# Ledger of designs, part 3: VH-VL binders against Poly(ADP-ribose) glycohydrolase 2 (parg-2)

Target 1, 213 residues: Poly(ADP-ribose) glycohydrolase 2 (parg-2), of Caenorhabditis elegans (q9n5l4r222to434)
Amino acid sequence: ENWKLRETNLLPDVQVFDKMSIEETALCTQIDFANKRLGGGVLKGGAVQEEIRFMMCPEMMVAILLNDVTQDLEAISIVGAYVFSSYTGYSNTLKWAKITPKHSAQNNNSFRDQFGRLQTETVAIDAVRNAGTPLECLLNQLTTEKLTREVRKAAIGFLSAGDGFSKIPVVSGWWGCGAFRGNKPLKFLIQVIACGISDRPLQFCTFGDTELA

## First folded at step 14 (VH-VL)

Design u06
Fold by ESMFold2, fold request of step 15:
Structure u06 (fold): chain C 213 residues (1-213), chain A 122 residues (1-122), chain B 108 residues (1-108)
Amino acid sequence: as target 1 above (213 residues)
Amino acid sequence: QVQLVQSGSELKKPGASVKISCKASGYTFSSYAMNWVRQAPGQGLESMGWINTNTGNPTYAQGFTGRFVFSMDTSVSTAYLQISSLKAEDTAIYYCARHFDYDSYGWPFDYWGQGTLVTVSS
Amino acid sequence: EIVLTQSPATLSLSPGERATLSCRASQSVDNYLAWYQQKPGQAPRLLIYDASNRATGIPARFSGSGSGTDFTLTISSLEPEDFAVYYCQQYSDWPLYTFGQGTKLEIK
């Protein structure tokens, strides 16, 4: 994906959601917390955020076959995927479920564009992996090198939407804060900055963590 | 702050058993898998496998699926390596090492125990 | 199983020189590769993780590079304490994490 400077607001509109999953949204850009290889471990039986999303929307698995490992300045955009199933649990507790209303919002036919595509976008961005004690992990993330990489990756992903998505909110959450051990306040601020650069509203899902909200 | 403290050296005869302990401190024990690594005298590092500290499920590398048993006691944040039917070729230093354990992603071994020398001779 | 082959087996250099150690994987491990240093009688110490990230407390003279199958550890100006054995490790093929056979860095 091409990086271009766009008009920016000083501060983007930010909304924080405590109990909503990214997968429950429509008419937005949904952020996929990706591995460098699209789909992560979905073909190997993985069960984290990206793998769950791909299992709910099998059309996105085709993108695994069409894409190389993403570089630091690249993001992958998938527009119009249909949701065929829901889930319960997470990671080792994940179970398939019949599709539910909360996971089918993007399937609403009134949300289709002139090409018949559902007007939702999934943008896959990968995060920096962090090791060490909690303090060592935090200090590593605060380096200029790591901060610059993270801001650039998020901004490129958020700028990948076409004209039809230019005012549509980015729906994201704790990008890289689970297995990759990203610092939650820091990753939130990185995404706020990236939304400011891309001139897009941010809808942030805390997944039950209300200390930042 | 993070420490992995292993039990002391062992001198054993062929056919005996040994149980090596690795006591963890300074971190949440269940957040990190415990690995076991063998180093025979004058040789390199050989991964034996690891135990999932959330579930207690061991994973053994090829060649370690018989006489080697990983276990743990979460209440004292301690992992164990038991070797049965000891052979002279089991003479080595055995290290414990942790890695951050989250489902499908691999992580490096950031902290190691001091090693336990097991000597098997008649 | 992914096999890691390190070269050279032994590297003889003097303090102040640049050391370059190689690790080749039998199949792609992306950037899931670490480097460890082991001094005689000591446990290994993590130097580099995810191919290029220095672990906390590791001097800037240590750097890692590479991806896929070919990886390099570079020590830009050798200090006396850097003479040790160095191991690479892959952690791409969960749950089977393997080590290279080691490169001994010794004083000429």
Scores: ipSAE 0.000, ipTM 0.513, lowest interface PAE 11.6, mean pLDDT 73
Fold by OpenDDE, look of step 14:
Structure u06 (fold): chain C 213 residues (1-213), chain A 122 residues (1-122), chain B 108 residues (1-108)
Amino acid sequence: as target 1 above (213 residues)
Amino acid sequence: QVQLVQSGSELKKPGASVKISCKASGYTFSSYAMNWVRQAPGQGLESMGWINTNTGNPTYAQGFTGRFVFSMDTSVSTAYLQISSLKAEDTAIYYCARHFDYDSYGWPFDYWGQGTLVTVSS
Amino acid sequence: EIVLTQSPATLSLSPGERATLSCRASQSVDNYLAWYQQKPGQAPRLLIYDASNRATGIPARFSGSGSGTDFTLTISSLEPEDFAVYYCQQYSDWPLYTFGQGTKLEIK
């Protein structure tokens, strides 16, 4: 609830990327569009953003064993996971691929901290799921309760690393806008607000939907 | 605007077959799975299973295999339930209901048809 | 198969009173639980999904809570139109769905 105590929050630096993916970045916080149960369907044939991220970095699956259902005021931080493989496609077109330089940048040993961890963080934040028509979904998201929940969720996630990560980029995208049927403009703004609260720049991956951002 | 309209009541004899239709409108038919739910007189709701409206792949719940067949026609945004070798115990109201179809997680049934009464009597 | 048990079977209350309905799962369903309302001669209507998310158009007097195996539907102040049968449903065991046996909320 500390975010409410902040009287002034500057707008964060926002960079929008049309072709960059979250998982090709390093020395930053990558956002995992998570399910309430961490890892989602990674062990059940799931093949979207979260599952792909976990398949690329199988060490993350250990976190599944350590976490139960994520609460509204919780986010999960995973630091230092090694990338073992890449991929092509998405969802039903997803295929395994040999590791490439595009995704191996974060494996650089020069990026290891004093504990030997790669200094790339993955933060899992679960979004609200929306049912109904597109309008009903939007109306649900615009309620004070749900809006507050999502802003708090993002803020908690972006603040998870602590003050030491101020000015370290948050790399995110259309959080909760796929399976969870979130509104893209609204989720963009929510994350901008959260970055302002956390004093972190936002690198936003639109995957070709730049006009919507 | 979303509507699921089912076919009318049916009166059948034991051993006969019935085919119930559920016509969807107001949304993209193939983006939502169609579920079938049975409710016997004075009883609760029973999930029968559902059909993937994109692939046509049906999933049947326990107790609803064999005589029950789910099908669909995307050209008219309609799902069908066929029951063969009808028994008196098949007397019930049958509902179609949609759920958002994505990945490996379930979704609630957000819209329902009005129900179709099937009466099996000699 | 995940079995949902609702209680009580019948709940008799008066308008204006608070109603509390319970749904218990035989195993954890996380928050993948929905509540439906069914009035006589009508199809069920979605009230709550994901345990606590109120569906669009549902009055604020309806609320859902719980996670894991124990869930509650609460109606803070009953209106005459609220007297109906209520069902819980789990969709954690996807692709399998199961319903509770229902709770009849009747007027005292």
Scores: ipSAE 0.500, ipTM 0.812, lowest interface PAE 1.2, mean pLDDT 93
Fold by OpenDDE, fold request of step 15:
Structure u06 (fold): chain C 213 residues (1-213), chain A 122 residues (1-122), chain B 108 residues (1-108)
Amino acid sequence: as target 1 above (213 residues)
Amino acid sequence: QVQLVQSGSELKKPGASVKISCKASGYTFSSYAMNWVRQAPGQGLESMGWINTNTGNPTYAQGFTGRFVFSMDTSVSTAYLQISSLKAEDTAIYYCARHFDYDSYGWPFDYWGQGTLVTVSS
Amino acid sequence: EIVLTQSPATLSLSPGERATLSCRASQSVDNYLAWYQQKPGQAPRLLIYDASNRATGIPARFSGSGSGTDFTLTISSLEPEDFAVYYCQQYSDWPLYTFGQGTKLEIK
């Protein structure tokens, strides 16, 4: 309940990026749009945001072995994963490629902390899944219970674990808006609020849907 | 409004074939897989399997291979269940029901057809 | 195949009473469990999904709880229209779906 201890009314600095992806950022906290089980379908042929991130950094898969089902008030932090590959496409169009500079920038040895870890954090947060029609999905998300759950989840994730990450940007996007059928504007606002609670700047990747932010 | 409308009741002889239709409306047909569920008289629900409405690939549950064929026609947003070599044991209500099909995760059946009674008798 | 076992087979209660239905999985299904209600002569209706999420339009008196292998559907105060058969379903074993055998909630 650490998020409740923060009583700031300040809005975070928010930068919106139309063409930047979460996984091409360095020296920041990258948000993993996670499933309840860390890694999601990475071992079952999944090829969306979480699976792609884990396949880019196979070392992250060790965390799958160390974690069970993620609790509602839990976030998983993975620090220092090395990037081994780049990619093109998404889902059924996903293709792997040799690592490119935009991703290998994270592998800079000068970014290593006192423990030898790259100063890039991946924080996995799972979202509420919504079933039904688009309207039904939205109505489900707008309940006090679900709103509170999602704000708390994001806030917990964005608070970060270490002092080394306390002031670096949170890089996120349409969390829970794909397979989980979340509402994009609502999820954006929730994450802005969460960054306010966490006192961290938000870099938001819209992937062409900037008008919704 | 989401609707799944199934074809009418069928009365068949043993050994015959039946083809049930499930017409979907009110949503993007290819975004949801179509499931088939059997319910024998006085019995519970049995998952028969489902068809990917984008690729047309069927997945059959155990016990529902061979005589059971899932198909679809995207042009009319309709899924079909064909049962061949009908047996008395096939007498049941058959339901179509959709589940959201995104990546490799399961989803509940959020909308159902009204059911189709198939009676197999001599 | 994941087997779901519901209990009790039949539950006899009166309007206004609290109903508790159980569903046990042969192995963990995480929270990928749904509850359906089926009234006589009707198709099943989704009540709860992901163990505890109430489907839109479902009255607040219906609630789901549990994770792993043990799940519960609770109806806090029964209404006359709640007497029906209830089924649990797992979709953890995607692409395979399985149902419980059902619990009949009948009026005492």
Scores: ipSAE 0.842, ipTM 0.941, lowest interface PAE 0.5, mean pLDDT 94
Fold by OpenDDE, fold request of step 15:
Structure u06 (fold): chain C 213 residues (1-213), chain A 122 residues (1-122), chain B 108 residues (1-108)
Amino acid sequence: as target 1 above (213 residues)
Amino acid sequence: QVQLVQSGSELKKPGASVKISCKASGYTFSSYAMNWVRQAPGQGLESMGWINTNTGNPTYAQGFTGRFVFSMDTSVSTAYLQISSLKAEDTAIYYCARHFDYDSYGWPFDYWGQGTLVTVSS
Amino acid sequence: EIVLTQSPATLSLSPGERATLSCRASQSVDNYLAWYQQKPGQAPRLLIYDASNRATGIPARFSGSGSGTDFTLTISSLEPEDFAVYYCQQYSDWPLYTFGQGTKLEIK
């Protein structure tokens, strides 16, 4: 529990983006809103954030073979995945698209590290699933157990690259707020805290819901 | 508050048809799939399948194809179960229950109707 | 189809005692398992979901544990109102759902 030693860390720099997507960023850590099994429903017809990311970068699917069920204190880091295609739409409207400049920017060979890896990291973290009414879901999330779990999960994910990634931005968004029915403001705050713990700036993609951040 | 209110008990003869309704309230109907669960007298719960309340697409469990039809009317937030060619073995309590429908993963049935008894006897 | 087998079929205990109910899956369901309580003449009620997450409003004496194929519902200290039939359910095999055959918890 090394994160306890970081309790005095300063709050991170936070930038909020209304129109930027996580997938179009480079030289950063992109957060994958993952399920317990990496890749989520990519092989089951899923077409949301995680599945889209994996379809854009099919090399990531190799990681699915190498990972079992993600544990509560575990995050998965994938570095250097090449973007092969873009997309339009979301969920049931998702369509394949030819790679676009905004997505291919991260494919720049000048971004390769000493190991030949594109310096774009994808970190997969799963969130707590919530059932019931919106209030019941919120109440579940506000329990000490669940709050602690989510903060730790995010912190572990954001620390996955190690100290060498200090001050390298974490690019995230509404983690756990879609299928998992997480509370957007709460998830935002949790990620801010996690970035503080990790000593990393946060670039937060709101996808039009900036007022909630 | 979330409520699923089912239609009343039914007494039918073999070969007849029955249509049970489940009216939802207190939440966005199209965001939750509606499941149907059968419970024969003195027996356990049996999943019959569910209907996507957004698209209207039904998914039937094994053994519940053919005579069982799921439908819904979004205008009144109501799901329907129709059983045709009723048999004595169809005598049971039928429950509707919702589960959150998002992506490609299952969810628990967090709210249930009160159940509808269907009795099939000659 | 994933088959869930519950044990024991019947559990006879007294108020204040600890109850342990088991649910075994024919194959791994990860943590996509729920527990329901059904009292006579009533609809089932969700107790636990995702193996260990207590539904809102469910007393703390109810707890779920397990992952993969073996799951347990524990009632730490039975109350008179806890005597009912309990069902486990898997929703790992989406879009298919299956229930266990149930465990009847009766008063000794």
Scores: ipSAE 0.855, ipTM 0.947, lowest interface PAE 0.5, mean pLDDT 94

Design u06
Fold by ESMFold2, fold request of step 15:
Structure u06 (fold): chain C 213 residues (1-213), chain A 122 residues (1-122), chain B 108 residues (1-108)
Amino acid sequence: as target 1 above (213 residues)
Amino acid sequence: QVQLVQSGSELKKPGASVKISCKASGYTFSSYAMNWVRQAPGQGLESMGWINTNTGNPTYAQGFTGRFVFSMDTSVSTAYLQISSLKAEDTAIYYCARHFDYDSYGWPFDYWGQGTLVTVSS
Amino acid sequence: EIVLTQSPATLSLSPGERATLSCRASQSVDNYLAWYQQKPGQAPRLLIYDASNRATGIPARFSGSGSGTDFTLTISSLEPEDFAVYYCQQYSDWPLYTFGQGTKLEIK
């Protein structure tokens, strides 16, 4: 697809949540912070956000086996993933738990499309990794080349939804901030811009970071 | 400011042991694995493995699973390399270097110690 | 294990010239490749990570490119301080990482 100048909604609807994980949402486009390889390190014993999501949704593990590493200009859309378990802990302290009421919305038939799939889309977007001190990481992220690449990746991911997803909110979080050491305010602004380009509302999960909220 | 400061050069006889220290400062010690890299005289860089500074669990490259022991003391943010039963072939500069230990994807070595020369001669 | 082969072994150039250093992996490492500079008597310094990202504080004349198995470090206009040994490193094969054998960049 060729990129042309687009009329952009400069002020998308943005909602910020500090106590909800991306996996707890239904009827939305969920953003997965992928490494170039779908599923990250799930098969290698990792336990970061992407890996936790893939372990909770066995259908996504099948997608790992069937798909290639995400290429720089592509995003992968997985529709209808079902959450079969909950989790406690993070990284190397992860523990399995039974599904909780916060995940029970996916069992409601009103959230299924005409093919019986859950109306939940997961879009995997490769994040840019950053090294160095906090100041060095910030300066590296501000280059025009890197900013353009990040906006394009987000916009492609947000536009990959089918025709029925135009008004369904994008649920996202700290894209590339943890393991990839992205700048939180900068990544938030990139995602707001991308949602404006794609004409979609943004629901942002801060995981308790109230400074931005 | 991130710094890795290694202990001084060592001169040893074959069969002895040596313990090299690498003291970290300017960052959260447990967020970065500590790597050990060997460079024999006139040779390139050889990764020996690393220690997970959060758990204390070492990982050794093949060929370094016997006489080489990685350890640490978190109370002083210091990693150690101990080499037992020293051989002439162990003569080298030994570097510590950190990599971000946050996921399973691997990361480059962004900061290095100044190196410790170990000389083994009879 | 993944073997990294650097070429040329020695590159002789003058200040102001463009240097091109190659690193080839025996298997795909995607873009998980770094370049280091080592001057005599000093520890290595990270120049480029993830194939093309400059580390902070590294001059703009240094750039990296490539993906998969073939990678290039380019120095657009050599300064006298750039004459050193350069190493590539892969960090795709968790838990073990490997270095190339080095390319010596020298004046002449």
Scores: ipSAE 0.000, ipTM 0.469, lowest interface PAE 14.5, mean pLDDT 66
Fold by ESMFold2, fold request of step 15:
Structure u06 (fold): chain C 213 residues (1-213), chain A 122 residues (1-122), chain B 108 residues (1-108)
Amino acid sequence: as target 1 above (213 residues)
Amino acid sequence: QVQLVQSGSELKKPGASVKISCKASGYTFSSYAMNWVRQAPGQGLESMGWINTNTGNPTYAQGFTGRFVFSMDTSVSTAYLQISSLKAEDTAIYYCARHFDYDSYGWPFDYWGQGTLVTVSS
Amino acid sequence: EIVLTQSPATLSLSPGERATLSCRASQSVDNYLAWYQQKPGQAPRLLIYDASNRATGIPARFSGSGSGTDFTLTISSLEPEDFAVYYCQQYSDWPLYTFGQGTKLEIK
């Protein structure tokens, strides 16, 4: 509830893309549509957005070993895991990522990676699971409890530890809209509100859904 | 959980030497440089320098390059400050403190030892 | 060497009042500035790091601000336990980390 009293800046900059995937972006905060267990089914053969990213970046697999089930007001940030994906093997060039107790290089950000790129953050957030008819799913998502949880979860995930990220876009998409049956327009608006709270631009990937394209 | 436990107070005569220990526990010793900080009676804090716990290489602040020697024993996670040829002006509380030693940028001293009083009197 | 100058040397206030302590650096330290509290007979305790980040376990009444050369520690409503000496420290000029001379916050 404390976070709801923060001053919200004006409407965030929103860009909508129908032919871009989240994993094709860099120099941004990429949203991982997570299971409450980080990595989802990657160790069990799953193949959706989260699992593909974890399979393509072995360094992110370490986070599975270090984390428990995510609580409603928690988000998991993996900074520096995607550094030079062309270096999938053992590498001596991972210096741009600062390994700290704070999990942040932005506050002491005196280094960029050796190619001059801004560091990329991957933030895992899980969505509310929805049941019932299409109308019951929508009404459930509109309750004060569910709206508050979803806005808080997204805002926690979208908030930057430092002001160096205020211009770095959040790249997201249909968070929780597949098997968890989230309402697409509502989940989009929740993320716009969360970007307003965090003072971050939003780059939204529709993955071919023409309703918002 | 993190603790820096220093050796007890010392009463010494001018010209003697003293060796203060700082035993670390509750963290990976080699991830944090060990700093030494002097506080003379009624005075402020003065950084003496630090020792790199990965390499054992000391760095001394200006004015501490002679009679002051930093050392360590990684097998027992302990840092040492040795002061030789003690003078009355060396009477002070000596603190150990750690800072995260991961890159070229500095970090604050997040945990401190309890301090060791060294008194030099004739 | 970077010199940190704290002001005032002594600040006399009553419980419940707002305290404002200043630290000025002789050259820019960006945001690499910490604040420590030292009570009599105790080791210093980290309050604020990187100019504005509260260390774990530090009450919300403590806040820091500033960058470059001018920094401020603010205690919004003084508690009896807050009367102590406060030091700023810079860690920008590796390997030479320095402290300010301290500000004594005392009961008026």
Scores: ipSAE 0.000, ipTM 0.404, lowest interface PAE 20.8, mean pLDDT 69

## First folded at step 16 (VH-VL; from u06 with heavy chain A33Y F100Y, light chain A55Y W94S)

Design v02
Fold by ESMFold2, look of step 16:
Structure v02 (fold): chain C 213 residues (1-213), chain A 122 residues (1-122), chain B 108 residues (1-108)
Amino acid sequence: as target 1 above (213 residues)
Amino acid sequence: QVQLVQSGSELKKPGASVKISCKASGYTFSSYYMNWVRQAPGQGLESMGWINTNTGNPTYAQGFTGRFVFSMDTSVSTAYLQISSLKAEDTAIYYCARHYDYDSYGWPFDYWGQGTLVTVSS
Amino acid sequence: EIVLTQSPATLSLSPGERATLSCRASQSVDNYLAWYQQKPGQAPRLLIYDASNRYTGIPARFSGSGSGTDFTLTISSLEPEDFAVYYCQQYSDSPLYTFGQGTKLEIK
């Protein structure tokens, strides 16, 4: 569902999408739900959001060799990767597929900048992992320490790396809400705040979870 | 609330067998691997390995592949450690502990059983 | 096998003092390191995981730091209940999670 929030000067424009995946977008900053090591488990058989992205855009795998472990105040930006394949499934059901139009939107040559790079940015940000019972996980995430870390990480990632990406949408979703056990409403609000700090519109992909819509 | 309740202490003679139980409650048993940790008197913690609570497949640390058997009964959310041909060096407290089973990355042990003392004396 | 070496073996301090416990890994474990507290007659208790993430319900005076091979547990102002044995544990290697040998934190 495509609804918009438009209120004060401090609130970002927010659009929520039910059925769109992040990798189907172009002319935007796409958020990679990263492990602290870029690429996550892509070289070791992992098959969730980050690993799928790196499989679709193998040029990003070179960045694994050039980057060390991401610190709390760091994010990694990759501009202009080309999409060579599509996929079906996820995790243990993931299958390679021949590239389709919905996954090739960012490959449009008319979107290339002055250096010939496609104007789609991928920004890798890592989340905090949360142990314990469901209640303990939630309470840990609500501490000032953890809230501050997550807001700062997202804000650093959402700040434009160059002139071509200021004010274009950040496309994200349930950052850290799978294996890392992030609370979905909380992680959504953290990203809204971070987009407000970075003065960027947010396009949020719920992947079928529409409670926040 | 999460609890891991182990069976009571055992006094055994060399050559006997013992089977320690660890009954889980307050969570979905198959969501967490069950670990076994040994602590000999006055010594530190030694990981023995774990059992995959979805498949029943055990993984043993080096040195624990012979006389030690992990098993489970999912109908009662209980893991078991069986030690055969007991030796004096098996005298220790044996703990069960769970770790989260969700991704290819490791997780810490967030909940532990109270421990079961096994004493082996002639 | 990844070996964790804790130092010192014994640390004698008074309530109100700052405790600093070290754990060194034989190879990088990234941030996959936890700290546990064990009091006599009790099971270990998780304090810190992923090097610096405080487990829910653990007092703020406990903090962890480090990455790679060198890790530190700090207790900023010791309380009487903090005198115990502390273990580090690595969980970066899939089939084998290993513990350090322990640091005993004792009065005086």
Scores: ipSAE 0.078, ipTM 0.656, lowest interface PAE 5.9, mean pLDDT 79
Fold by OpenDDE, look of step 17:
Structure v02 (fold): chain C 213 residues (1-213), chain A 122 residues (1-122), chain B 108 residues (1-108)
Amino acid sequence: as target 1 above (213 residues)
Amino acid sequence: QVQLVQSGSELKKPGASVKISCKASGYTFSSYYMNWVRQAPGQGLESMGWINTNTGNPTYAQGFTGRFVFSMDTSVSTAYLQISSLKAEDTAIYYCARHYDYDSYGWPFDYWGQGTLVTVSS
Amino acid sequence: EIVLTQSPATLSLSPGERATLSCRASQSVDNYLAWYQQKPGQAPRLLIYDASNRYTGIPARFSGSGSGTDFTLTISSLEPEDFAVYYCQQYSDSPLYTFGQGTKLEIK
C-alpha cells in the first residue's frame, strides 16, 4: 500500500516504438503478458506472446514447475534466460528460425549481473480478463476494484527486480489487450502510472498503433 | 445490443428431423464460437458442442455425434442445429450461446438465445 | 472429459441468509470456471467468470472463489429473486465446456 502514500509520483520517461518487439531488447525488464498459470499454453500448442517468449528461452519453462496459480498481488520474475532461436509470424503463422542478431542481443555477455546472469529480466504479469461487449469490457476495467488491481499488478511487476534493475527500462506493450480484451489507452496509462511508481523508464512497443499511444 | 434469437417451438414424431436456427445480431458473428446446450425437462444443462463461425468447423460432445449437425450461414449471421431420426429422449429445450474466440484460451457463455423447445411424441 | 460435481443438490434458505454453493472438478481447470443462474422458463445468465470475476450487471452480493478443483459461489444476503438453479461450468483446455448438475436454491 506504500505506493498510495507517495506524495510525488513523477511521470516516467516514455519512448514509443512502432516496429520494435519486446524481445529485441537487452539490459531491461521485458513484460510477459501472462496467464494466471505461467507459460500459458506453451505445452499445449499456444503460439502468442507468452508462449513464443518461453519457446525462445526454454530455460524459462523450469519456472512453470515452481509456480502455481499467480495471485492478484504477485508477479513472476525470471532473470538470465538464454535465447536459442528466432521466429517469424504469430499464432497460426508462427515459424521458428535460426537465431538473428535482434534476438541474440539478450545473450550479450557484457550484460551480466553480480551473479553472472544475463541482465535481462522477464516479468510475468497477468491481466484481468474481460467478457461481454466492448462497452461491457471497458466498464469492467473502469471499476475501482479492477483499476486498483491492474495498477497494483503492474507496479508489483515493475518493482519486482532487484537493485540491478533500478531505473533500467521496462519494455512492454498492449498488456491484456488481445485475448483478454483490455482497452489499449487505459492499459497504456496504467503502465505509465506503474513506471512512475517504480521510477523506471518505459519503452512501449505499439506494433503499428503508435498514434493510439 | 447483442441478441441471439432462436426459432420457435417444434413438435415432431419419432424418426422425423428438425432444424433449429439461432440468429445473431449486434456483434461480429465470426468472432465468437456458437455453442449448443441441451436441457431435458427437469434436468440440467448439457453441452452439445460448438461451431467455429469463422471456419464452419463443428465440434461435437460425446453422445452428440451422428444425428446432430451444426451448421451456419455467415451471410445472415445464423447458426443451425439439425437433429435427425428424432427420439423421445430428444425432447428438450435447446439453447444457443456464444463464447469469445481468441487464442483458444476459453471463455464463458456471456449471451444466450431464449431457447427452443423440441417435443418428440408419437 | 472433466466432470463437475455440485453440492448440495438442493439448498433451502430464507431471504437475508447467506448461501454457499460448491463445485468440484475431477481435474484442475485452473480458474476457467463460470457460474450461471437459471430461473424457470428462462435461459441461463452468466454470474461469475474466471472463478471470481463478477459479470457486468451482477449484484455485489454474488461472489466466486477457488482455483484448481474446488470452487465456491457465495450469495452474502439472499434476495427473493435469487432463488433459482445455479450451474457451474468449466471452459479449460477442453473443447467441450461441461456443466455441473446444478444446485437448486429454494425458499424455506
Scores: ipSAE 0.520, ipTM 0.837, lowest interface PAE 1.2, mean pLDDT 93

